# VH-VL binders against Probable carboxypeptidase X1 (CPXM1): the designs that were tried, part 6

Target 1, 162 residues: Probable carboxypeptidase X1 (CPXM1), of Homo sapiens (Human) (q96sm3r113to274)
Amino acid sequence: TGCPPLGLESLRVSDSRLEASSSQSFGLGPHRGRLNIQSGLEDGDLYDGAWCAEEQDADPWFQVDAGHPTRFSGVITQGRNSVWRYDWVTSYKVQFSNDSRTWWGSRNHSSGMDAVFPANSDPETPVLNLLPEPQVARFIRLLPQTWLQGGAPCLRAEILAC
Key: E = the ipSAE of ESMFold2; O = the ipSAE of OpenDDE; V2 = 0.75 times the mean of E and O plus 0.25 times the DockQ between their complexes.

## First folded at step 1 (VH-VL)

Design v3 (framework fv_levilimab)
Fold by ESMFold2-Fast, scan of step 1:
Parts: C-alpha cells; structure tokens; sequence
Structure v3 (fold): chain C 162 residues (1-162), chain A 121 residues (1-121), chain B 111 residues (1-111)
C-alpha cells in the first residue's frame, strides 16, 4: 500500500517486460494490457485496447517483469476498450516469482486460501485491489478466474509497486 | 478443417464489373480478418483489400475507389465487388484468412483455390 | 508503403544443397520484439502456402529444413538440404502496416 504506479500506463515498463499465456491477436497482445490504453489504428493496422487471451486458453495469465526485486502492493484493472465488442475479467488471482518459473500466490490472511480479487463489471471503470500482504518479487502475474459470459478474458492493468 | 471456396470470376470487357465470393468453413469466421490477394499472369502477389471482423476495410492504392470488400458473418462469406475494371486488373484472385487472434502473425495462413478474372476487349 | 526486395530473383541448385533467400524491407517491421514478416511457398498452379511467420517461427507441418532468420529490415529464408519438391517461387510478406506488401518473389529451380 502507498506505492506508486509501476509504469504500465506511463510506458515506463517497456513492451518487452509484458508477457501473456496467449493472445487473440497482436492488437490484443500483452503490450495492449496497459491501463487506459484506447482502441486505435497505428500505421494502418488496428490495435485494440486490452490484452485478450485466446478462447482455448484454459490457464490464462498476464505477466509483468519489474526488472528487479520490487514490492508489489496493488493492482488496478479495466476491461477492453473496443469499438468491436465488450469483454472484461470479473475476477482474478495474483502470483509472484523471482525467476518466472517458480510461482507463489497472493493469499487471503483470514482464510489462508488464495486471494480471489473481484474485478470489473464494465469495460472502462478502473477497479483497485490492494494486496492483503505486499510481496517482494521481480515478476507479477494476473490470472483471470472468471469473465463476461460469452466473452473472453480481457484486461488493461496498472501495478502499484515500490 | 479450414476451407475457403471461391466463385464469381470470368471474362469481362474494360469498364465492366464482377463480384467474387469466398465461402469459409472450419473456423469462427466472424472473429477473423479476411483479405483478397491477386496475382497477374507470370507476376508476383499483390494485396488488394482486407476487412476486419467488425467491418472496417482497407484497400491497396491501385484499387481504391473501384473495388469494395464486404462480408456476411451469418453466411461465413467474404465478397469483393470489382467495378470499372481495367486490363491491368487481369489476375488470379485469392481470398485469404487473416491471422488467428491468439497468434496474428499467421496473416494468410489459409488461401482459397483462386478465381481467374480476365479483362479484355 | 513498405517495399520488400528479394534476392536473388532466381536460383538453380541441386538436391541436397543449401539455399538462402534474402528479403530487405525499406523500413523496420519490428514492433514490441516481433518482426511482422512471413514467408510463403507457391508451387505452379497452386495458391501460396505459409511457411514461416514472425520471421522465424515455422508453420505447423512445414519440414525442419526450412528456417527463417533476421530482424528489423534484413531477413533470410534458409533451406538446409533441398528436396526435389521444394521447386517453387518463394515470397516474403510484411504485415506491419497496410497496405500489406510482398517481395517480388524468388524462383527456385532444381537441376
């Protein structure tokens, strides 16, 4: 808590530090999963306003490499900004890693179970979730658990970190 | 299995019109960018036009204002309306499936069999 | 518009030999660590077939002897051990921006 944005929205975190389990298209790749990014047209190709996992991805994740050990304190999410369709994640889990291979989850201290964060209910309104216990790690992953019925897991995000 | 089945080619006089059709099966047509690519006899490939799943269109400079791409997602079909045809438009016309959303780098991963359009007097 | 230039325009080689085909772009087709460049094979009387996407990723079903390399503006398609069935015209294509453009093609003939 109290940590500033890591830099997804400001582009301080470069595209090469964003990764995902899958993407529906380049225009819906992890580099498009930045808070407040808008659907648009770049150099004649359509780029949409979200990261979206492919339909058959049973274990979708969106990953940020902070580049060094970083104290993660919160996550802000939005749904997909699009002139084509509606999609948004309704709940997600958070995982951390120091090597991008061994992962541990954010947990709810009261229940001892993995924390499930309620997320969005529309494409535009940001939803902030503070982590129950800030974690020091290099990598953070968001793992969509549920999303709009008939839609795909799509999100835009910002990470609060110091 | 992905299939693109084309129809609608033929011989026309300069200034004439033709409508090409490409019927798709084996994938979720409404989710994909679709294109038309042509090849003049003995020449290379030229991208002609494309249409996004939502209906937004793009055209190559040589055909802007003369050709119109459209799609009917309920019929899984993409069309190319060719108007004001010139001898230079004589080519084999291919429809092609755009990249799959999860890997969009596969632009034109599947092609139709081609439809010959001949423009001569 | 992005212009792609292939070299050589044609090449004649024997079965078992290695062939390289180069494709040069008038501007970079690299964005966010991805090169927006594909390679296609077209045999006489047939539609083109995708061989390589993202400059270096082999399409499913394409033999291991085909490989792609390069980044930005300079790309290469390599066939490590030619087979008779590889006689075809090869095209590079950029999908970085519209209009999508193709190289002029390289005709590969087997002796």
Amino acid sequence: as target 1 above (162 residues)
Amino acid sequence: QVQLVQSGGGLVQPGGSLRLSCAASGFTFSSYYMSWVRQAPGKGLEWVSGIYSGGSTHYGDSVKGRFTISRDNAKNTVYLQLNSLRAEDTAMYYCAKGGYYDSSGRYFDYWGQGTLVTVSS
Amino acid sequence: DIQLTQSPSSVSVSVGERVTIDCKSSQSVLYSSNNYLNWYQQKPGQAPQLLIYWASTRESGVPDRFSGSGSGTDFTLTISSLQAEDAAVYYCQQYYSTPYTFGQGTKLEIK
Scores: ipSAE 0.000, ipTM 0.475, lowest interface PAE 16.6, mean pLDDT 86

Design v4 (from v1 with heavy chain G98S R99H S101G Y102S Y104W; framework fv_levilimab)
Fold by ESMFold2-Fast, scan of step 1:
Structure v4 (fold): chain C 162 residues (1-162), chain A 119 residues (1-119), chain B 111 residues (1-111)
Amino acid sequence: as target 1 above (162 residues)
Amino acid sequence: QVQLVQSGGGLVQPGGSLRLSCAASGFTVSSNYMSWVRQAPGKGLEWVSGIYSGGSTHYGDSVKGRFTISRDNAKNTVYLQLNSLRAEDTAMYYCARSHYGSGWYFDYWGQGTLVTVSS
Amino acid sequence: DIQLTQSPSSVSVSVGERVTIDCKSSQSVLYSSNNYLNWYQQKPGQAPQLLIYWASTRESGVPDRFSGSGSGTDFTLTISSLQAEDAAVYYCQQYYSTPYTFGQGTKLEIK
């Protein structure tokens, strides 16, 4: 059933709990991958509204450390909020870990293969994906599989967990 | 088990060149931010260069145009090419891994490689 | 470039005592509720080791006696009950912007 938001949007999950495979710049780092974050100025620096992987990153991932064993039930994603360009992830996979070193994927019940979640089609509209089988783990990763043609894998996210 | 094993240091004359190597095991260098930090004898730490998981590179002001960081993903090794060496470049050179692909903190360090620039 | 200044430059204390090391930044390293500041320990003849990241988060395996505090421009590393093995040079480091910079170091000697 519907677990509440873990706390990316509310800042309950601190920046230190967010990691990524790569980032185009500091202003597009994993700390910017929070649901509803907006482009603009904070503490004197210009930042855009999303985490964005480097264009050359062949295996991008966005990671959240819940800090303790946590039941992950769903993921909400948005695209990039920017005054300069559009970017959004169109599909992703989900992985879990207890130690950030050994990972297992969310699976599709029918096929037994990794679940691929359809994601965004515009920069702002949140898209909710409920996991087919909620998982208990400390860490969760989102792995962009496809994104806007001519763009980069960029997202804002919230995790549903209890 | 994560480890970084360094090699390639030595004594070189001013204006000379050296290539330092940092061989990684227990993780993949292309998935992490990798950095070089140096320490002159009896002095503090100075960040020299870094390479993001995506391949973008950055340099400290004192080495821009002279040093080049690179990696060989097949060998799981990071390099620092030192050119136009000066006496002021004499230092212990450490390679370090960032747990984040963005280079935010260095959780594992190599043993260090001594570079001495002297006539 | 962001300059980090540590105080004191050196300190000598007895086993069991509390010690504090300060780090002052020339500009704020606070963004989105987190401070982009680390603390490292370097023992003679060894590479530095991470102690504290995000100003106050203890690295795995680091004893409870080590703690970090502060925000913005003023940071403190505290060792609540010194052990003989804590003799080392301690460095703060900012990763708010490149070039990344370190403080000049504080040498801690045990009497």
Scores: ipSAE 0.006, ipTM 0.504, lowest interface PAE 14.1, mean pLDDT 87

## First folded at step 2 (VH-VL; framework fv_tarlatamab_arm2)

Design ta (from t2 with heavy chain S104R; at its last look DockQ between E and O 0.08; V2 from the best seeds 0.00; counts 0 for: pae E 10.2 > 2, placed apart)
Fold by OpenDDE, look of step 2:
Structure ta (fold): chain C 162 residues (1-162), chain A 122 residues (1-122), chain B 109 residues (1-109)
Amino acid sequence: as target 1 above (162 residues)
Amino acid sequence: EVQLVESGGGLVQPGGSLKLSCAASGFTFSSYAMNWVRQAPGKGLEWVARIRSKANSYATYYADSVKDRFTISRDDSKNTAYLQMNNLKTEDTAVYYCTRHGYRYGYYFDYWGQGTLVTVSS
Amino acid sequence: QTVVTQEPSLTVSPGGTVTLTCGSSTGAVTSGYYPNWVQQKPGQAPRGLIGDTSNKHSGTPARFSGSLLGGKAALTLSGVQPEDEAEYYCLLYYGGAWVFGGGTKLTVL
């Protein structure tokens, strides 16, 4: 049971609704941050296996525009699908917005501070995190906090909403 | 729990047509590339065709032996892959397998169906 | 025109070690060929064992290992079991197409 996916994996959410702070390449752009998306096999393939922020990006984020006020309830994350290298986020924060200008964070019940969600420990196993409290907003951002040592902040994701 | 079930095989005359189906279950079908591989009686395996996922624009690839005669396709809403075979030849006689192109920790042909027999004979 | 070559047959004793090879007519096999290994037992459908040279499927026994050896892809069985008697096929990737080897018949005596 639970809330249904917003549609990143199914491509119900169009590419134009996905944004990011930075991208290593087109093939690693936000449009590739979709759960269970597969990389290509050829060099220079436009289809890589995750969104990956640039290494110099000090505050990386991955953004989904739901198109209208939506009650977000959870996030599923996955590492990079790649035959070349391993990259995955190990923890992230979540922020919400109605105008993509003012943002508020998902907070922990006990501390009242921004919640840090555990993410992945391998490239392929999906990890589900429920939000401490569902939030109604139009935009949701995933903010990688930690990632694989020597790697880059790369992820595939699905958002749960109901 | 992953299952692939081929169907549509049968006897057909040279020059005829046949469409095979591969019904998938136990995994998110739309996220995976699918392949057809065939095996002539008493012979080895031959790769026939591959179709990528929607996210990869449903890109298709064919063996030279079937190019322009066979068409691989898929319907993600039905969790089914297809192989349209036209202008069939006697050398197309084989058991046709549907295979999933797994991507966990790499790419492999991890799961296979039981196969469906196609016999091309006059 | 591209040919993938395997040993037609190999024999090994139970508990022994055997290495199957997979060569390409185009040159030395590298990880860029994404070598795959598939097992097929008599009367059964094939099953995937190894992809990307050395990555094992979840159901692949630990005694199986993939590698690159002498310009070829290699599948090594250490501590061979009677149930390992089967045909073993390798696949190599050629820029959009896959090509099977002729297969190796492994006999366990």
Scores: ipSAE 0.087, ipTM 0.726, lowest interface PAE 2.8, mean pLDDT 92
Fold by ESMFold2, look of step 2:
Structure ta (fold): chain C 162 residues (1-162), chain A 122 residues (1-122), chain B 109 residues (1-109)
Amino acid sequence: as target 1 above (162 residues)
Amino acid sequence: EVQLVESGGGLVQPGGSLKLSCAASGFTFSSYAMNWVRQAPGKGLEWVARIRSKANSYATYYADSVKDRFTISRDDSKNTAYLQMNNLKTEDTAVYYCTRHGYRYGYYFDYWGQGTLVTVSS
Amino acid sequence: QTVVTQEPSLTVSPGGTVTLTCGSSTGAVTSGYYPNWVQQKPGQAPRGLIGDTSNKHSGTPARFSGSLLGGKAALTLSGVQPEDEAEYYCLLYYGGAWVFGGGTKLTVL
């Protein structure tokens, strides 16, 4: 049922509505976790093309505040766009909240357990995952579960929502 | 086993042109950025140019000393990087190394070829 | 004018400890300059030793370590061996361009 992009890529979702559990630096903060954002190419530019959690973060998450109850239907992810290194999340879970305090997960219908979505295997190819069941909530979190060995949990994302 | 083999070096007059090749094997060439680094006789290393993969739009970067005279390129179907050198000057005399720009763990010059000598002399 | 500065030469006894430094004319060296270290022995192509400030390349001996120290990148050799006699280059990133230092010639006597 083809829900449109919420607006991470287009900047309709402002930087102030993006949060994360941690960031390796300001230049790898949640405001960089927007689909198709590119690394900085200018002299002295320390901004790279992804959100990256700290390597020691045991419970990484990337959060979007839609600002109002919203029907979330899917997630698109990319790895890190970088002049330096390749990093990408290889699997993630999704959580929802209405108050950013209490969270529930997207469920795998066949197992009844939290769904684990296959994510990326390269830096640039977008990977779409439709939620098994669309969810109405204000907040959505992506929770990296696995990522490129020896790397960090890094991603860019777009959220599909009606 | 990663191998990088440079070719195309030789003697040229100032103002001349030369095209270097770097044949790559032992890795997925199309997924890596590539560099050229040079070393003048008896001198240190100097980075010359870099080209990124197709996934990164083949973005190119040049040292100020070679901007507008040198062009880095690649042909992923041949696993080969190139350096077109135009309007050569005597200070361009060097051994030219092809290097792989590593993308894991920050090893940005992780494999090197054995080099090809370019001599610019009148 | 961007300059990466290294000691031109250093001497160390076998088994000793030596630290090579790498400074930038633009200010203090941070991890955002992506410091790398490369070794070149006479008559040979260079090889990578240290990437991303402190990460060892495959085959880099345990006696090599990288760090940031006093506003510079640093390469420390502990328990130096005669085969460590070489030229060592630091390289720093400046928004699209890499700049090598002048190299440090390490003599092991």
Scores: ipSAE 0.007, ipTM 0.511, lowest interface PAE 10.2, mean pLDDT 87
ESMFold2 (binder alone), look of step 2: mean pLDDT 92; pTM 0.935

Design tb (from t2 with heavy chain N35H, light chain T30K; at its last look DockQ between E and O 0.06; V2 from the best seeds 0.00; counts 0 for: pae E 8.8 > 2, placed apart)
Fold by OpenDDE, look of step 2:
Structure tb (fold): chain C 162 residues (1-162), chain A 122 residues (1-122), chain B 109 residues (1-109)
Amino acid sequence: as target 1 above (162 residues)
Amino acid sequence: EVQLVESGGGLVQPGGSLKLSCAASGFTFSSYAMHWVRQAPGKGLEWVARIRSKANSYATYYADSVKDRFTISRDDSKNTAYLQMNNLKTEDTAVYYCTRHGYSYGYYFDYWGQGTLVTVSS
Amino acid sequence: QTVVTQEPSLTVSPGGTVTLTCGSSTGAVKSGYYPNWVQQKPGQAPRGLIGDTSNKHSGTPARFSGSLLGGKAALTLSGVQPEDEAEYYCLLYYGGAWVFGGGTKLTVL
């Protein structure tokens, strides 16, 4: 349905195109924020099952560089895959940019305010949100707003573009 | 280059308390989970406790034999793991080892200290 | 209550092959148990040999190999050397906790 995935899950989008405001570890870096990516078991694992922002990060974000102007139409989010810990984002905002310096948000049609998208309620169920209005930009950011109480802002994602 | 050095062992009476330390060097301590394992004289190894890294909220796990009596902790700024032992029993007598656990092409208990002896006796 | 079972002792000739096993009272050992093998020589501290069933530590000799065999974790020594005489412990993961086996005393004669 709708637009095809940008390629986070399929690895069409390379690791170098994924960035984040912070990461708890290398294994929880932005390169691990890919839909349906599998987790590791223990600390120090290079293969954890999500991107997770640092605890002290007051404004966490996960960024995808599409490499060229792209019409973004939707976002799929997923929680952290882990046998040890539960973490997932419960809501997020979306921002766009052409130069990674100036950003504008996805806004509601009715209120004109930045849209807050509902995210996950468990670690594994993908949640699709269509953007109120598709946006043409090179960069897209997911900005976790709320997450599991006592947990961390962790997510896996796929971006829809057409 | 990796080193783990236990200290704090000694003689203590039943019901007493003791705190062990494990000083780590030669690796990024904060990135690894740490474990305590003990070995009673002439006996096998027994897993005691585990503490995860900060990235995993310093989650702790304990063997049933020491649960509610022992507390594992760590100070990443000092590259040190600890084991607070309360209400000690004679069966707690053992050499206590600290060991790190992490992933390097697999999950290992790869490095161990030389151990520190704890003797619980009246 | 969970019990990990190993052979109490095994004997092998130099140059021979021996397989140590590690069973779980909860059922067949699978990859999710993350079997580890630890070696301890007399008067020494333990050292890690194998993790994740079959992954060898960098210092583990090539003659050591880990596998799953008949519902158990297995450690095989091919071309046993005299210095391999030691106690070998297996370690299994149980939902956050770890449990050691009783250990196998390997004698090289």
Scores: ipSAE 0.035, ipTM 0.590, lowest interface PAE 4.3, mean pLDDT 91
Fold by ESMFold2, look of step 2:
Structure tb (fold): chain C 162 residues (1-162), chain A 122 residues (1-122), chain B 109 residues (1-109)
Amino acid sequence: as target 1 above (162 residues)
Amino acid sequence: EVQLVESGGGLVQPGGSLKLSCAASGFTFSSYAMHWVRQAPGKGLEWVARIRSKANSYATYYADSVKDRFTISRDDSKNTAYLQMNNLKTEDTAVYYCTRHGYSYGYYFDYWGQGTLVTVSS
Amino acid sequence: QTVVTQEPSLTVSPGGTVTLTCGSSTGAVKSGYYPNWVQQKPGQAPRGLIGDTSNKHSGTPARFSGSLLGGKAALTLSGVQPEDEAEYYCLLYYGGAWVFGGGTKLTVL
């Protein structure tokens, strides 16, 4: 049976523990990449409902610092909650680190190659992916591989961890 | 390329009605909020109304000067926004622009049409 | 009630520097008013220049910059060109509604 949420949705993981390779704007930064976060209620609100990398970012990643060695077991993703645009990641890889400098990937058990996880096909439906092998690390990265054509990599996430 | 084309302007008498259209192309219209902005002859710009996307239930907002007289609407299957103007007054005489509610980098009026003239006179 | 105030006209020499301001009747202009600037040349539709105080539209020349200055939003043109002669509008957000200023006619002499 699976591990509980780490706390992106609940705010137990603070904004300072979230980082990304790039962001289209402050209102689409990693602090917005929390499962079930919603766009602002007023049209002048700059905060939208996802993290979105810049479209030209060839190597996008979204990073969570658990703050201590943690057993990661799964990832839940959603697309972008927005009144303006459709955007979502359709596949991603996962990496881990103890120091945020050296990284290793989640591997497909049968092939020994980096696992590629199917992600979202709409803005709101959550998609769960259990890791083939749980990993003990401090940092976890989601690395979008494909996303909605003509858009940018955008996601909201929750991490399952013990 | 993003294009917005207004139509439906003309001469009407006070108390009359008119419906403006804004034909959109070059982007996913159903994903964007749309605005109307007007400019009276020789005067400045005035924001009129906004309609949000389908994902936000097509919510509408109006300037106080037009509330309860004007209705903004859209038909996503035709990529078109509309402004129904009722009980027109001479102060409603203006060029009416439609504009797209952009989000990225805070450009809430990123693309504009060329405008359509509405003249309200007796 | 809510009024957005701009200088009615300003004059600048080619190559000079000018700052246009945008004030609110409700108090000092802060980032939460989401100041935007648009340019309108005679006989043309408006075009966006600056959003969210300081962010440039892709077609905005480098000589334009936006800021908050002295409790107002500000548009600064450095190294003004004759083609910058236009009317400049600011607009501010007030909880569901946008309000334009009266516009500043910039004359380049």
Scores: ipSAE 0.007, ipTM 0.493, lowest interface PAE 8.8, mean pLDDT 87
ESMFold2 (binder alone), look of step 2: mean pLDDT 92; pTM 0.942

## First folded at step 5 (VH-VL)

Design f1 (framework fv_enfortumab)
Fold by ESMFold2-Fast, scan of step 5:
Structure f1 (fold): chain C 162 residues (1-162), chain A 120 residues (1-120), chain B 107 residues (1-107)
Amino acid sequence: as target 1 above (162 residues)
Amino acid sequence: EVQLVESGGGLVQPGGSLRLSCAASGFTFSSYGMNWVRQAPGKGLEWVSYIWSSGSTIYYADSVKGRFTISRDNAKNSLSLQMNSLRDEDTAVYYCARVGYSYGYYFDYWGQGTTVTVSS
Amino acid sequence: DIQMTQSPSSVSASVGDRVTITCRASQGISSYLAWYQQKPGKAPKFLIYAASSLQSGVPSRFSGSGSGTDFTLTISSLQPEDFATYYCQQRNSYPLTFGGGTKVEIK
């Protein structure tokens, strides 16, 4: 539906409301997983344009705390913005929670299983996925399922919510 | 299918200005980063500038910082290089080149080049 | 800046010869190295990416090897169309830098 961006790109959602299962470095932490964020401009800058999970993280997730019950309607993702390396998530699942402990997934109507959303095929082009049914919850998680072969799960995101 | 065509080169006086253009066709221009690379007469290749697919991130070689400005118009499938305060050492053939994500951000396609001569 | 040193600056060879060109980076660049071929009056042509991966349409007589700081381009049996200048390029970090080039000339 017509729900606007929650505020990852605009910084309306503060860094303290972004969490992840792991991060390769501080410069690739969840606070860097904001739509359209860019890598540093100088050689030797440790800040890149994405959240990236550690390579050994078997169950990566990127989490947003909306702060209160919120109607989530869609997700926009991009890959990693970098002059040194490219990475992008090619599919992901979405989960919701009211307490960050008990989670339920966005489901596929036909299979009754968790929906798997096709995502990016390059680092920059935004891909929008509308949720089959908007969900009211406080927390939303993106769970990368597949990513560029030989790469790492990296993403930038925006959430559509009202 | 993929084509890059440069234009705008010519003879210019030291301290003058020149604007180069690169017309892209045969691919989704807005999905690719673009570069300018130059080559002085009888010399090797020198990278000049890079602009990301969205135009949000730009890099320059130290030799051109503050004098050259790279820009792009994704609606027109065009790349530009505005060159100000031109010097003798800027004399070169200027190539536009595409960054191929499938090939690890290497320059997978190049234009034919346009010649810039800075001389009195 | 990462400095790229190519050796030799020129080599004289005959058709059928094996030609080896080396490229050394001043610091580690993993496998983020490409090779380009340039003929007089023409734009460079992309040959090899990721140090050893041949671009589609490039003859199999061309091969690349190396990682870290030391890289090699080999032409196993030189053909008349291979007389050109070859450049290595690192893409590990900005500014992007090229080697000085190796001119492969008719002996």
Scores: ipSAE 0.006, ipTM 0.486, lowest interface PAE 15.8, mean pLDDT 85

Design f2 (from f1 with heavy chain N35H, light chain R91S N92Y S93R Y94T L96Y; framework fv_enfortumab)
Fold by ESMFold2-Fast, scan of step 5:
Structure f2 (fold): chain C 162 residues (1-162), chain A 120 residues (1-120), chain B 107 residues (1-107)
Amino acid sequence: as target 1 above (162 residues)
Amino acid sequence: EVQLVESGGGLVQPGGSLRLSCAASGFTFSSYGMHWVRQAPGKGLEWVSYIWSSGSTIYYADSVKGRFTISRDNAKNSLSLQMNSLRDEDTAVYYCARVGYSYGYYFDYWGQGTTVTVSS
Amino acid sequence: DIQMTQSPSSVSASVGDRVTITCRASQGISSYLAWYQQKPGKAPKFLIYAASSLQSGVPSRFSGSGSGTDFTLTISSLQPEDFATYYCQQSYRTPYTFGGGTKVEIK
């Protein structure tokens, strides 16, 4: 059977264990990339429901530090929760590391190419991708490959791990 | 801690059959994919077969496809290789090896090997 | 299939020497390359993964480099226990393939 949620949604994984290549603002930083997190409701709220990379970030990534060697088995993603605009990642790649310096990817071993996971098509519906070969590592990264035309790479995520 | 022990090797006639086993201990066997790798006398390493942790996905080298069958029993922590229609070129030391998921799909632990000799 | 070519097939060296072994893939494999050490009568030992990352417990005199098609294993100061045969291996796609091996012998 599959592994349980690691704890992005439940906050078991602390904000300090979430990193990203860039963010548009503090209110769209990696700590906002938690599954089912919600946007602010008033004009004065300076946060929204997702992590979003800067527009000029050519190689965006969202990173989770599990704190110790962990068997990663799946990824759940959602788009941006917002009352003002639409953004969602439509495909991504996954990478792993034991030291945050040396990375290896989830791959299709028959083709040799990095696995590209189809992701979201709306802001709210969770999409689960089971990794074809679960990996044991301390760190996992999600690397957006494509996203909504005219939008930005934004996501909310949960990791399945044990 | 991690141990892999092969058994079942021996002398067999061309066209014969042999079953190799690998007993695993010191890790959660059901969480790791497993390989068979062989080495002919005085030659290099040749990958033979790979089976996923669940047993659902299997790969073979073209040289053994249709003749060899890899299987596993997660309840017994054992890996097997059924070898049929054996040929002289199958003579080798056969190693079982664990997938190093933590190292990007490399062979991180190996058994000591069991010798298969196909000879008339 | 991806073919892995190692050179040289053997090298004679003395303790303290710098030894370099090369491995070439017939097509691009990114950094999905490992190095193994095998002593006579023994199973191979895992040394390096992802072309350049040392396995825990492997001495720092071992280093790997390269990406794409050309890779190198270097032993900066050869020790008596390093006389062995070394193999490269690609994990980019099935079938997984090994180089022909390089035997490091006492001069």
Scores: ipSAE 0.007, ipTM 0.620, lowest interface PAE 9.1, mean pLDDT 88

